# VH-VL binders against q9umr5: the designs that were tried, part 73

Target 1, 268 residues: q9umr5
Amino acid sequence: SYKPVIVVHGLFDSSYSFRHLLEYINETHPGTVVTVLDLFDGRESLRPLWEQVQGFREAVVPIMAKAPQGVHLICYSQGGLVCRALLSVMDDHNVDSFISLSSPQMGQYGDTDYLKWLFPTSMRSNLYRICYSPWGQEFSICNYWHDPHHDDLYLNASSFLALINGERDHPNATVWRKNFLRVGHLVLIGGPDDGVITPWQSSFFGFYDANETVLEMEEQLVYLRDSFGLKTLLARGAIVRCPMAGISHTAWHSNRTLYETCIEPWLS
Below, E stands for the ipSAE of ESMFold2; O stands for the ipSAE of OpenDDE; V2 stands for 0.75 times the mean of E and O plus 0.25 times the DockQ between their complexes.

## First folded at step 5 (VH-VL)

Design c10 (framework fv_dargistotug)
Fold by OpenDDE, second read of step 6:
Structure c10 (fold): chain C 268 residues (1-268), chain A 123 residues (1-123), chain B 106 residues (1-106)
Amino acid sequence: as target 1 above (268 residues)
Amino acid sequence: QVQLVQSGSELKKPGASVKVSCKASGYTFTDYAMNWVRQAPGQGLEWMGWINTDTGNPTYAQGFTGRFVFSLDTSVSTAYLQISSLKAEDTAVYYCARNYRFGSPWYTYFDYWGQGTLVTVSS
Amino acid sequence: DIQLTQSPSFLSASVGDRVTITCRASQGIRSYLAWYQQKPGKAPKLLIYDASTLQSGVPSRFSGSGSGTEFTLTISSLQPEDFATYYCQQLNSYPTFGGGTKVEIK
């Protein structure tokens, strides 16, 4: 039998968005128990990510408990960050494959439709004034806003990304690293035509330097310092990178070719 | 099984230094951050800061910088608090307290405490 | 820093009484609040964390409630061993403690 699959949605999203994914899983892996978690849907996805992490944790714990053989996580967009944090705080998770589906794993720094909707008068270059304030951090988007030109503010004000990345030291950094390293495989999916994740390489833990030059995962301090286990995971062959062009952000979960190439192989 | 055992009471003169130890047992020392909490006589609890038991990196609360130094000896699962240039107002019970792992995201509650070390500073 | 104000500072009660202690935060701290019990000459003991989660081994007569800026510790039926000082603690930012509430025998 196939291991259960847990799906976590993204910003302004819901379980309905994953109807095609469910179809693909049922077709290719019949009998798979797929649970798409309907938590923090729509506007509720703007709530602080730590709050979301707690909510999703409560939902996945029973599922994991009933699946001693392990489970797979498919986490889309913002959901990928939620899942990474979830795996960091859980010392008893049994996740075999963590599939990060077009997630801003290294943060977001771009004026997308999602950001314009929330901050219509804000520009990318000025959003730090809002996001790195106490009240800004009450919004999920700001929890992973990563301004490369204001690294000091990011490191000191980011109440989520900087912490799960281990960029800011905290009392649980060591154990979070250990917990995250329990994952069997980290499957990173994204692509250059995403149009939302900025830079798109963030889905692969790439990100801007101070000159907005995109550096790869292996050039990031979090990797070099192995602050949350990326270097360790890579060394033991646990990281899978699956880039794909021609896929827009809202199509990652519904593209059959993407599913067959990047998702299906890890649902065994 | 988890225990934090601190060193004994200290009597010091102003200007002197003191080093309080906190020996941990019953768990993996480096998996849990160690906190220090001060309690002046008849007063409440005051968080002093924490030390990363894996990296040795200390973080001090406001008001506890300069004269206060957190350190480790991981080989014996022990955390230390050193206070230099002691003042009368430093008279207090000092506690080491283990980080609670299952609480809130980044900062911590304190699930296990040392028995406390009384440091008395008097001329 | 976030200030926590406990009320009352002192409380006289009898065995069997229902006791309620309040902790107010100077700003919203969500549910990032813990309660400790401290007896004279002893270290604090964690009772409740995340505002309402009972620590393992703590009697069920203890309960916590609240979110945001208002929190309450309740002892449904005070027992002889419950006479102590109680502290609230927040960790939405750097940890801070309330001033304490001493529960004394009437």
Scores: ipSAE 0.501, ipTM 0.792, lowest interface PAE 1.2, mean pLDDT 93
Fold by ESMFold2-Fast, scan of step 5:
Structure c10 (fold): chain C 268 residues (1-268), chain A 123 residues (1-123), chain B 106 residues (1-106)
Amino acid sequence: as target 1 above (268 residues)
Amino acid sequence: QVQLVQSGSELKKPGASVKVSCKASGYTFTDYAMNWVRQAPGQGLEWMGWINTDTGNPTYAQGFTGRFVFSLDTSVSTAYLQISSLKAEDTAVYYCARNYRFGSPWYTYFDYWGQGTLVTVSS
Amino acid sequence: DIQLTQSPSFLSASVGDRVTITCRASQGIRSYLAWYQQKPGKAPKLLIYDASTLQSGVPSRFSGSGSGTEFTLTISSLQPEDFATYYCQQLNSYPTFGGGTKVEIK
């Protein structure tokens, strides 16, 4: 039989968004136990990411315990960052495939309708004033706001992303790296037509430099220093990159071709 | 069985230096950061800072920059606290304490502590 | 720095009494608070982490509650071995400790 699959949703999202994904899994891997975690839905997705990590951790522990052969994780958008932290803080996880579905792994620096709704008078160039305050760090979206023009503020103030990426030192960094490295496969999915994740290459650990030129994963200090294990995973052959054009942010979990190409091969 | 064993008590004169050791056993030394916590006679606990046991990079709390140096020797799983130019107000029990994996987005709680080293600065 | 204020600083109680110690933070720290017990001449021992989670091996008579800025440690039925000073510690930033509460039983 197939390993169970755990699904973690994204910002302003719920379990309902994954109905097509579940249909695809049932068609190709009949009998797979799929659990879509129904926590931090809608507006609750704005809660601090460490709070979300704690809640999702409590939910995944019994699922992993019942599946000694291992589980697969499919994590969408912001949910991919939650899953990054889960893999780092759990010294007993048994995740085989971690499938990151258009998640801002190196952070977000772009104007979107969601940000305009939450901060209507702010441009991406001045959001650092709000996000890098103690008050701003109480909102999930600010936990992965990565302003390339204020990298010193990001490194000092980010309570989540800078820590899990090993960009700022933390007492747990070594054990977080060791735990993350237990993952069997890191499957990275994203594409240029997403329209929300900015830069879209953030889904592949690429990001802007100070001139807003995208540097790919292998040029990042995080990778070069192997801060949380990316270089080790790549050398092990455990990183899968699956970019696809033509897919908007809300369509990653409902496109059959994407599923067959990027997700299906990693569910056994 | 996790243990942190510290060096014995020290009696020093003002202006001298002291080096306190904390030897870890029962776990992989480089997997956990080591913290230093001070307790002056009859006073409460005061966190001094921590050292990354994998990289050797120290972080000091406000007030412990300059005269205080954290270091380590990974070959013997030992962390060190060195205090230079000792003053009477440095008289305290110094504890090493291990970070645990869980507790906060910024830092963790301390799950294992050394027995403490009394440093007395007296002329 | 986040300041932690403990009350009372001192209390004396009989075996079997219910004891409550309060810890107040100068700003919101969610549930990022731990409680330690320090017996005379000994190193501190972790009792509770994440405000209410009991550390393995700690007797069930100890419990923690609270979130945000106000936290309590409760000992439901005080025992002779509970003679100690109790400290709260926040984990939302660089660690800071409360001033301690000394519990005496005679």
Scores: ipSAE 0.378, ipTM 0.725, lowest interface PAE 4.3, mean pLDDT 90

Design c11 (framework fv_dargistotug)
Fold by ESMFold2-Fast, scan of step 5:
Structure c11 (fold): chain C 268 residues (1-268), chain A 123 residues (1-123), chain B 106 residues (1-106)
Amino acid sequence: as target 1 above (268 residues)
Amino acid sequence: QVQLVQSGSELKKPGASVKVSCKASGYTFTDYAMNWVRQAPGQGLEWMGWINTDTGNPTYAQGFTGRFVFSLDTSVSTAYLQISSLKAEDTAVYYCARNYRFGSPWYTYFDYWGQGTLVTVSS
Amino acid sequence: DIQLTQSPSFLSASVGDRVTITCRASQGIRSYLAWYQQKPGKAPKLLIYDASTLQSGVPSRFSGSGSGTEFTLTISSLQPEDFATYYCQQLRSYPTFGGGTKVEIK
C-alpha cells in the first residue's frame, strides 16, 4: 500500500483548501491515508513559526509512528517553512518525499495583498523597521521577511528563517542538518505567475542580491557552504525542481495538471 | 554515559595566558554545540558563547571577544577555551556545557556540564 | 539582552518546607525558561526546561510554572540535599541567567 501523506497549510489558510488535492490523490493512489493538519488556521497562522513547528510536530509524531515504511509531506506556502524546520528538529522522522508547494524558502520581499491588509501604509522598503524588531518577530510573516537591502538586520534579527537556512549559526545547526538530510526527496514547486511569493524563485532557493538581481540556488552562500544540506541532497539526486507557469498562489493545491506533473510521481 | 571532563585548576600571573580543555565522551561530539559559562567567586553564571562542533565556528557573547578564543580538536572530541593577557577579573570557574538535543528550536539550555576549571589570576 | 530578576536572593528554610522562587523577565519569553540547581563546589544541574518540563531523574517535588514574563520554581517539601543556589535561564535569545537564589538552612 501507499505511504501516508501529511498536509500542512499556509498563511490565513485551513484544511478546507485541500479538498481537490485529496480527490486527486484518491484517484491516482486509492487507499492512501491523507491527514490534513487543522492547526494554526486563519489568524492563528500569524503565530510565530517556531510555535507552529512545535504544534505540528506533536500532531505528526503518532502518524509517523504508525507508518514504519515512511510518510510523505505536502506543505503549502508558509507551511513549507514549517515543514523545513520540522524535518530539522525531529531526530527520528521517516519522511520520504517532502513536497513544497510555492514556499518562500529563502524568504519574502514583496508587496502583496496580505501585507497591505496588515500594514496598509507600509512600503516593502520600510517593513524591515517593524519585522526586525522583537515585537515583529512574534508574527510568522516577519519570521521569513528577507529584505535584501538590510541583510545585516535580517541576519541578526530573524528568529526563524536565518537560523533554519544556516545563515546565522545556532547551537543545534549540526543536528538540524543531520536530521534534514534523512529526507528521501525534496520536491520544489513554484512558478512566475504565483503573484504572492516574491521573488517566485524563493520557492527554489533563489533570491535577490542587494541590487534585486535574482541569484539561483547554486549561487547562494547557504548552498555553497552546504549549511543545512542542499548541496549534499543535490549531489545525491534528491532535489526535484518542478516550475510551472500559469498558476496563481491559491491554485497550487487545486490544479490537476500540476498534481499529475509535479506531485503524483513522488507519492509511493 | 555522557561526560564532559575539564582540565585541572590553573594559577597564573597577570599578563599570562591559559588554555582550558573540555573532553567529551558518550555521544557524537559533532551533533551538539559546546558552550562556555563563567562564574566569578561568589557570583552568578555568565554565558560566554558557543562553538559549532561540526564547523568550528565560534560565537562570542558581548564582552568576550579579543582575549577569549574557542577552538576544537574533533579527532579527540575536545573543546578549548584560551584566555590571553590574563587580568585579575578573569579569576573564575570556567564551565563547558553541552547544548541539549531536543525537538524544540529554542536557543540553548545545558543538559550536561563539565566539572569546572578554576582559573586564579594573582600577582 | 533579556534581563532576568530572581526573588528572593536569599531564602532561609527548614526541611519539609514548601519553597517558592520567582524569576521575572524584562520582556516576554513565552515558555522559554530553564531552571538549574548548583551545590557548593559543583557544576549546575538542569532541573526544568520549557518552564515546566521536569528533566529525567529529577525528583517530582520540583515543579515549574509560568509563561511570558513571570516564572516560579517550587519545591513542595524541602529535603536536606536541596539546600543549594537556584538559577533561571531564558532560551528566547542568547542565554542569560538570573542572579540566583541561595536556599540556606535556618
Scores: ipSAE 0.006, ipTM 0.537, lowest interface PAE 10.9, mean pLDDT 89

Design c12 (framework fv_dargistotug; at its last look DockQ between E and O 0.72; V2 from the best seeds 0.00; counts 0 for: pae E 4.3 > 2)
Fold by ESMFold2-Fast, scan of step 5:
Structure c12 (fold): chain C 268 residues (1-268), chain A 123 residues (1-123), chain B 106 residues (1-106)
Amino acid sequence: as target 1 above (268 residues)
Amino acid sequence: QVQLVQSGSELKKPGASVKVSCKASGYTFTDYAMNWVRQAPGQGLEWMGWINTDTGNPTYAQGFTGRFVFSLDTSVSTAYLQISSLKAEDTAVYYCARNYRFGSPWYTYFDYWGQGTLVTVSS
Amino acid sequence: DIQLTQSPSFLSASVGDRVTITCRASQGIRSYLAWYQQKPGKAPKLLIYDASTLQSGVPSRFSGSGSGTEFTLTISSLQPEDFATYYCQQLKSYPTFGGGTKVEIK
């Protein structure tokens, strides 16, 4: 039988968004047990990411325990960051494929409808003032806000992303790296027409420099220093890059061609 | 099996330097950060900072920059605390302490401690 | 810095007594609090982490409770080996300790 699949949703999202994904999995891998975690739904997705990691950790432990052959993770948007942290903090995870579906792995620096709803008068150039405060770090969005023009503030104030990426040191960094490296495959999915994740290359560990020029994963200090294992995973052949044009942010989990090309091959 | 064994007590004059050692055994040294904690006579516990045992990068708490240096020798699983230009107020027991693995997302609690090294600074 | 205030600073108790020590944080720290026991001339020993989880080997008479800004350590029936100084420690940021509570024999 097929390994169970655990699905983690994104910002302002719920399990209902994945109905098409579940249909596709059932068609190609009939009998797969798919659990879409309905924790931190809707506005609760704004809770601090470390709080979400704790809640999702408690939910995945019994699922992983019942599947000694392993499980797969499909993690959408903000959910991809939750899954990154889960893989690092769990000493005993048995994840085979971690499928990151348009997630801002190096952070977000862009005006989105979600940010304008929360901070309607703020432009991306000014969000560092609220996000890099102690109050701002109590919101998930600010936990992965990465202003390339205020990198010093990001490195000192980010309570989540800078730590899981090894951009700021942490006492648990070595253990987090060893735990993350147990993953079988890191499948990165994203594309230029997403319209929300900015830069879209953040889904592939690329990001802006101080001039807003995108540097790809292999040019990032986190990769060069192998801070949490990206260089080791790439050398092992465990990183899969699957970019696709023509897909908007809310369509990654409902596009059949995307599923067949980027997701289906990794659901053993 | 986990043990942290520190060097013996030191009696120093003001202006001298001291180097305290903390030898780890019973676990993979580089998997856990090492912390230093000070306790002045009759006082409570004061965290001084930590060192990443894999990279050697130290982080110092406010008030412990300059004269205090954390270092390590991974070949012998040993962490060091060096204090230069000793002052009377440096008189204290200095503990090394290991980070516990659980402490995500924040800085962790300390599951194993060295026995302490008394450093006395007097003229 | 997150400040931790322990009360009382000192208490006198007899074997068999129920002892309660409190720790208050200057800001919310969720459950990121640990308790340590220190006997004279010895290093501290971890008793409780994540506010209420007993460290392996710690007797069940010790219990921790609380979240946010107010925490308690309870010893349900004090034993001779429990006379010590107890410290709380927060884990939300750079570590800080409470001032300690010395539990002395009556």
Scores: ipSAE 0.507, ipTM 0.783, lowest interface PAE 2.9, mean pLDDT 90
Fold by OpenDDE, look of step 7:
Structure c12 (fold): chain C 268 residues (1-268), chain A 123 residues (1-123), chain B 106 residues (1-106)
Amino acid sequence: as target 1 above (268 residues)
Amino acid sequence: QVQLVQSGSELKKPGASVKVSCKASGYTFTDYAMNWVRQAPGQGLEWMGWINTDTGNPTYAQGFTGRFVFSLDTSVSTAYLQISSLKAEDTAVYYCARNYRFGSPWYTYFDYWGQGTLVTVSS
Amino acid sequence: DIQLTQSPSFLSASVGDRVTITCRASQGIRSYLAWYQQKPGKAPKLLIYDASTLQSGVPSRFSGSGSGTEFTLTISSLQPEDFATYYCQQLKSYPTFGGGTKVEIK
């Protein structure tokens, strides 16, 4: 039998967004138990990410307990960060494949419709004033806001991304790294035509330097320092990078070709 | 079972130095950060900082920089607190406390404590 | 820094009494609040974490509630061994403790 699949949605999503994905999984892997976690849907997805992590943890623990052979995680957009944090705080998870589906794994620094909706009078260049305040950190989107021009503020004020990345030292950094390294495979999916994740390379742990030049994963300090295990995972052949062009952000979970190429191989 | 055993009481004169030890047992020492907490006589608890038991990196709370040094000997699962240029106001019980790992994802609680070490600074 | 204010500072009670201790934070800390018990000459003992989760081995007569800026520790029926000083603690920025509440025998 196939290992159970747990799906975590993104910002402003619900379980309905994954109806095509469920169909594809059912067709190609009949009998797979797929659970789309219907937590923090819609506007509730704006709640602090640590709160979301706790909620999702409570939901996945019983699923994992019933699947001693392991489970697969498919985590979309913001959900990918939730899942990474989840795997970092759980010392007893049994995740085989962690599929990060167009997630801003290294953060977000771009003007999106979501930001315009929440902060209509702010441009990305000024968002640091809001996002790195205590008030701003009460919103999920600010929890992974990564301003390359205000690195000091990011490192000191980010209550989520900087911590799970191990960019700011904290008492649990070592054990979180240990926990995350329990994953069998880290499957990173994204592409240049996403239109939302900025830069799109963030889905592969790439990001801007101070001059807004995109550096790759292997050039990042988190990789070089192996602060949460990326270097170790890569060395053991546990990281899979699956870039695909021609896919918009809202289509990653519904594209059949993407599924067959980047997702299906890791559900066995 | 988890145990933190600290060194005995110290009596020092102003200007002297003291080094308090905290030996851990019953768990993997490097998996849990170690904290130091001060309690002046008849007063409350004051967090001094923590040390990463894996990397050895210390973080000091405001007011505990300069004269206070956290260190490790991982070979014997021991954390140390050294206070130099002792002052009368340093008179207190000093506790080592293990970082709670299974609580809130990021915020820290202290699940196990040493028995405390009284440091008295008197002329 | 986040300040925690406990009330009352001193509380006189009898065995069997229901005891309530309050901890107020200077700003919102969600549920990131712990309670400790300290007896004279002893180290603090963790009772509750995440505002309401009872630490293993702690009697069920202890309970915690609250979220945001106001928290409560309750002892449903005070026992002789419960006379001690109680502290609340948070870690949103730096770990800070409340001033303590000493529960004394009436």
Scores: ipSAE 0.182, ipTM 0.687, lowest interface PAE 2.0, mean pLDDT 93
Fold by ESMFold2, look of step 7:
Structure c12 (fold): chain C 268 residues (1-268), chain A 123 residues (1-123), chain B 106 residues (1-106)
Amino acid sequence: as target 1 above (268 residues)
Amino acid sequence: QVQLVQSGSELKKPGASVKVSCKASGYTFTDYAMNWVRQAPGQGLEWMGWINTDTGNPTYAQGFTGRFVFSLDTSVSTAYLQISSLKAEDTAVYYCARNYRFGSPWYTYFDYWGQGTLVTVSS
Amino acid sequence: DIQLTQSPSFLSASVGDRVTITCRASQGIRSYLAWYQQKPGKAPKLLIYDASTLQSGVPSRFSGSGSGTEFTLTISSLQPEDFATYYCQQLKSYPTFGGGTKVEIK
């Protein structure tokens, strides 16, 4: 039979958003146990990401224990960062496929309607003043805000992204890398027409340099230093890149062609 | 079982140096950072910093940069604290302590401690 | 640095008493707080982490509570082996310890 699938949603999201994905899985992999984790829904998705990681960890422990042969993760948008942190902090995780659906894995540097609602007088160029403060780091959006023009502030102030990327040394850096490397496959999904993830290449571990030129994954210091295991995973053939044009941010989990091309092959 | 065994007490004169050892057993040494904590006579606990046991990179707390050096010998699972140019105010018990990994990812709690090493600096 | 103030610095109590120790942080630390017990001549021992979670092997008479800036350690029924000094520690940033609370037999 098929390994259980755990689904983790994104910012201002809920389990209903995944109804079509659930239908696709049931159709192609009948009998698969699929759990959509409905924690930190709506405004609760703004809580600090480490708080969310703790809550999701508690929820996945019994699911993984009942499936000793492994599980798959499908993690959408902000949820992909929660899932990557889970892979690092869980000594006992048994994740085979980690499927990242348009997640800002290298961070976010873009204006969104949610950002305007939360910080109405701020634009991306000056949001670093809020996000790179202790108060700002209490909001999940700021936990992965990555201003390419203030990299020194990012490295000093980030309580989440800079740590899980191994961009700063910390007491758990060695064991987090060891734990992350136990994943079977890392499936990266995203595309140029997403409209929210900025740059969209963040979903593939690409990001801006100081001139806002996108450097691809293999050009990033975190890859070159292998700080959390990307170079090792790529060398194993464990990283799958599945870009797809023409999909907006809210449509990744409701597009059948995307599912058949990028998700279905990895739900063993 | 996890155990941290420190070297014995030291009596030193001002201006001398001392090297305290902390030998770990019962776990993979390079998986856990090692911390140093000072306790002066009749006083509380003071965190001195930590060392990454895989890379050897130390981080020192404010006030412990300069005369205090953390080092390792990973072949024997041992961490060291060296204090140079000893002063009378360096008289204290020095503890090594292992990180507790399940907690705050920023800095962790300490789940296992060495027995402590008394360093006495007197003329 | 985040400063921790423990209160009281000293208390005298009898076996069976309920003991409460407080720790106040100079700024919000959410739940990033631990409690340690130290007996004379011994190293500290971790009792509680994440403000309220008991470390394995710690008796259930110990409990922790609080968040933000105000935290308490409670011993519901003091036992002879509980006479010790208790320290809080914050880990929201660079670790710091409280000044300690010595619990002595009355």
Scores: ipSAE 0.376, ipTM 0.737, lowest interface PAE 4.3, mean pLDDT 90
OpenDDE, second read of step 6: ipSAE 0.100; ipTM 0.675
ESMFold2 (binder alone), look of step 7: mean pLDDT 91; pTM 0.937

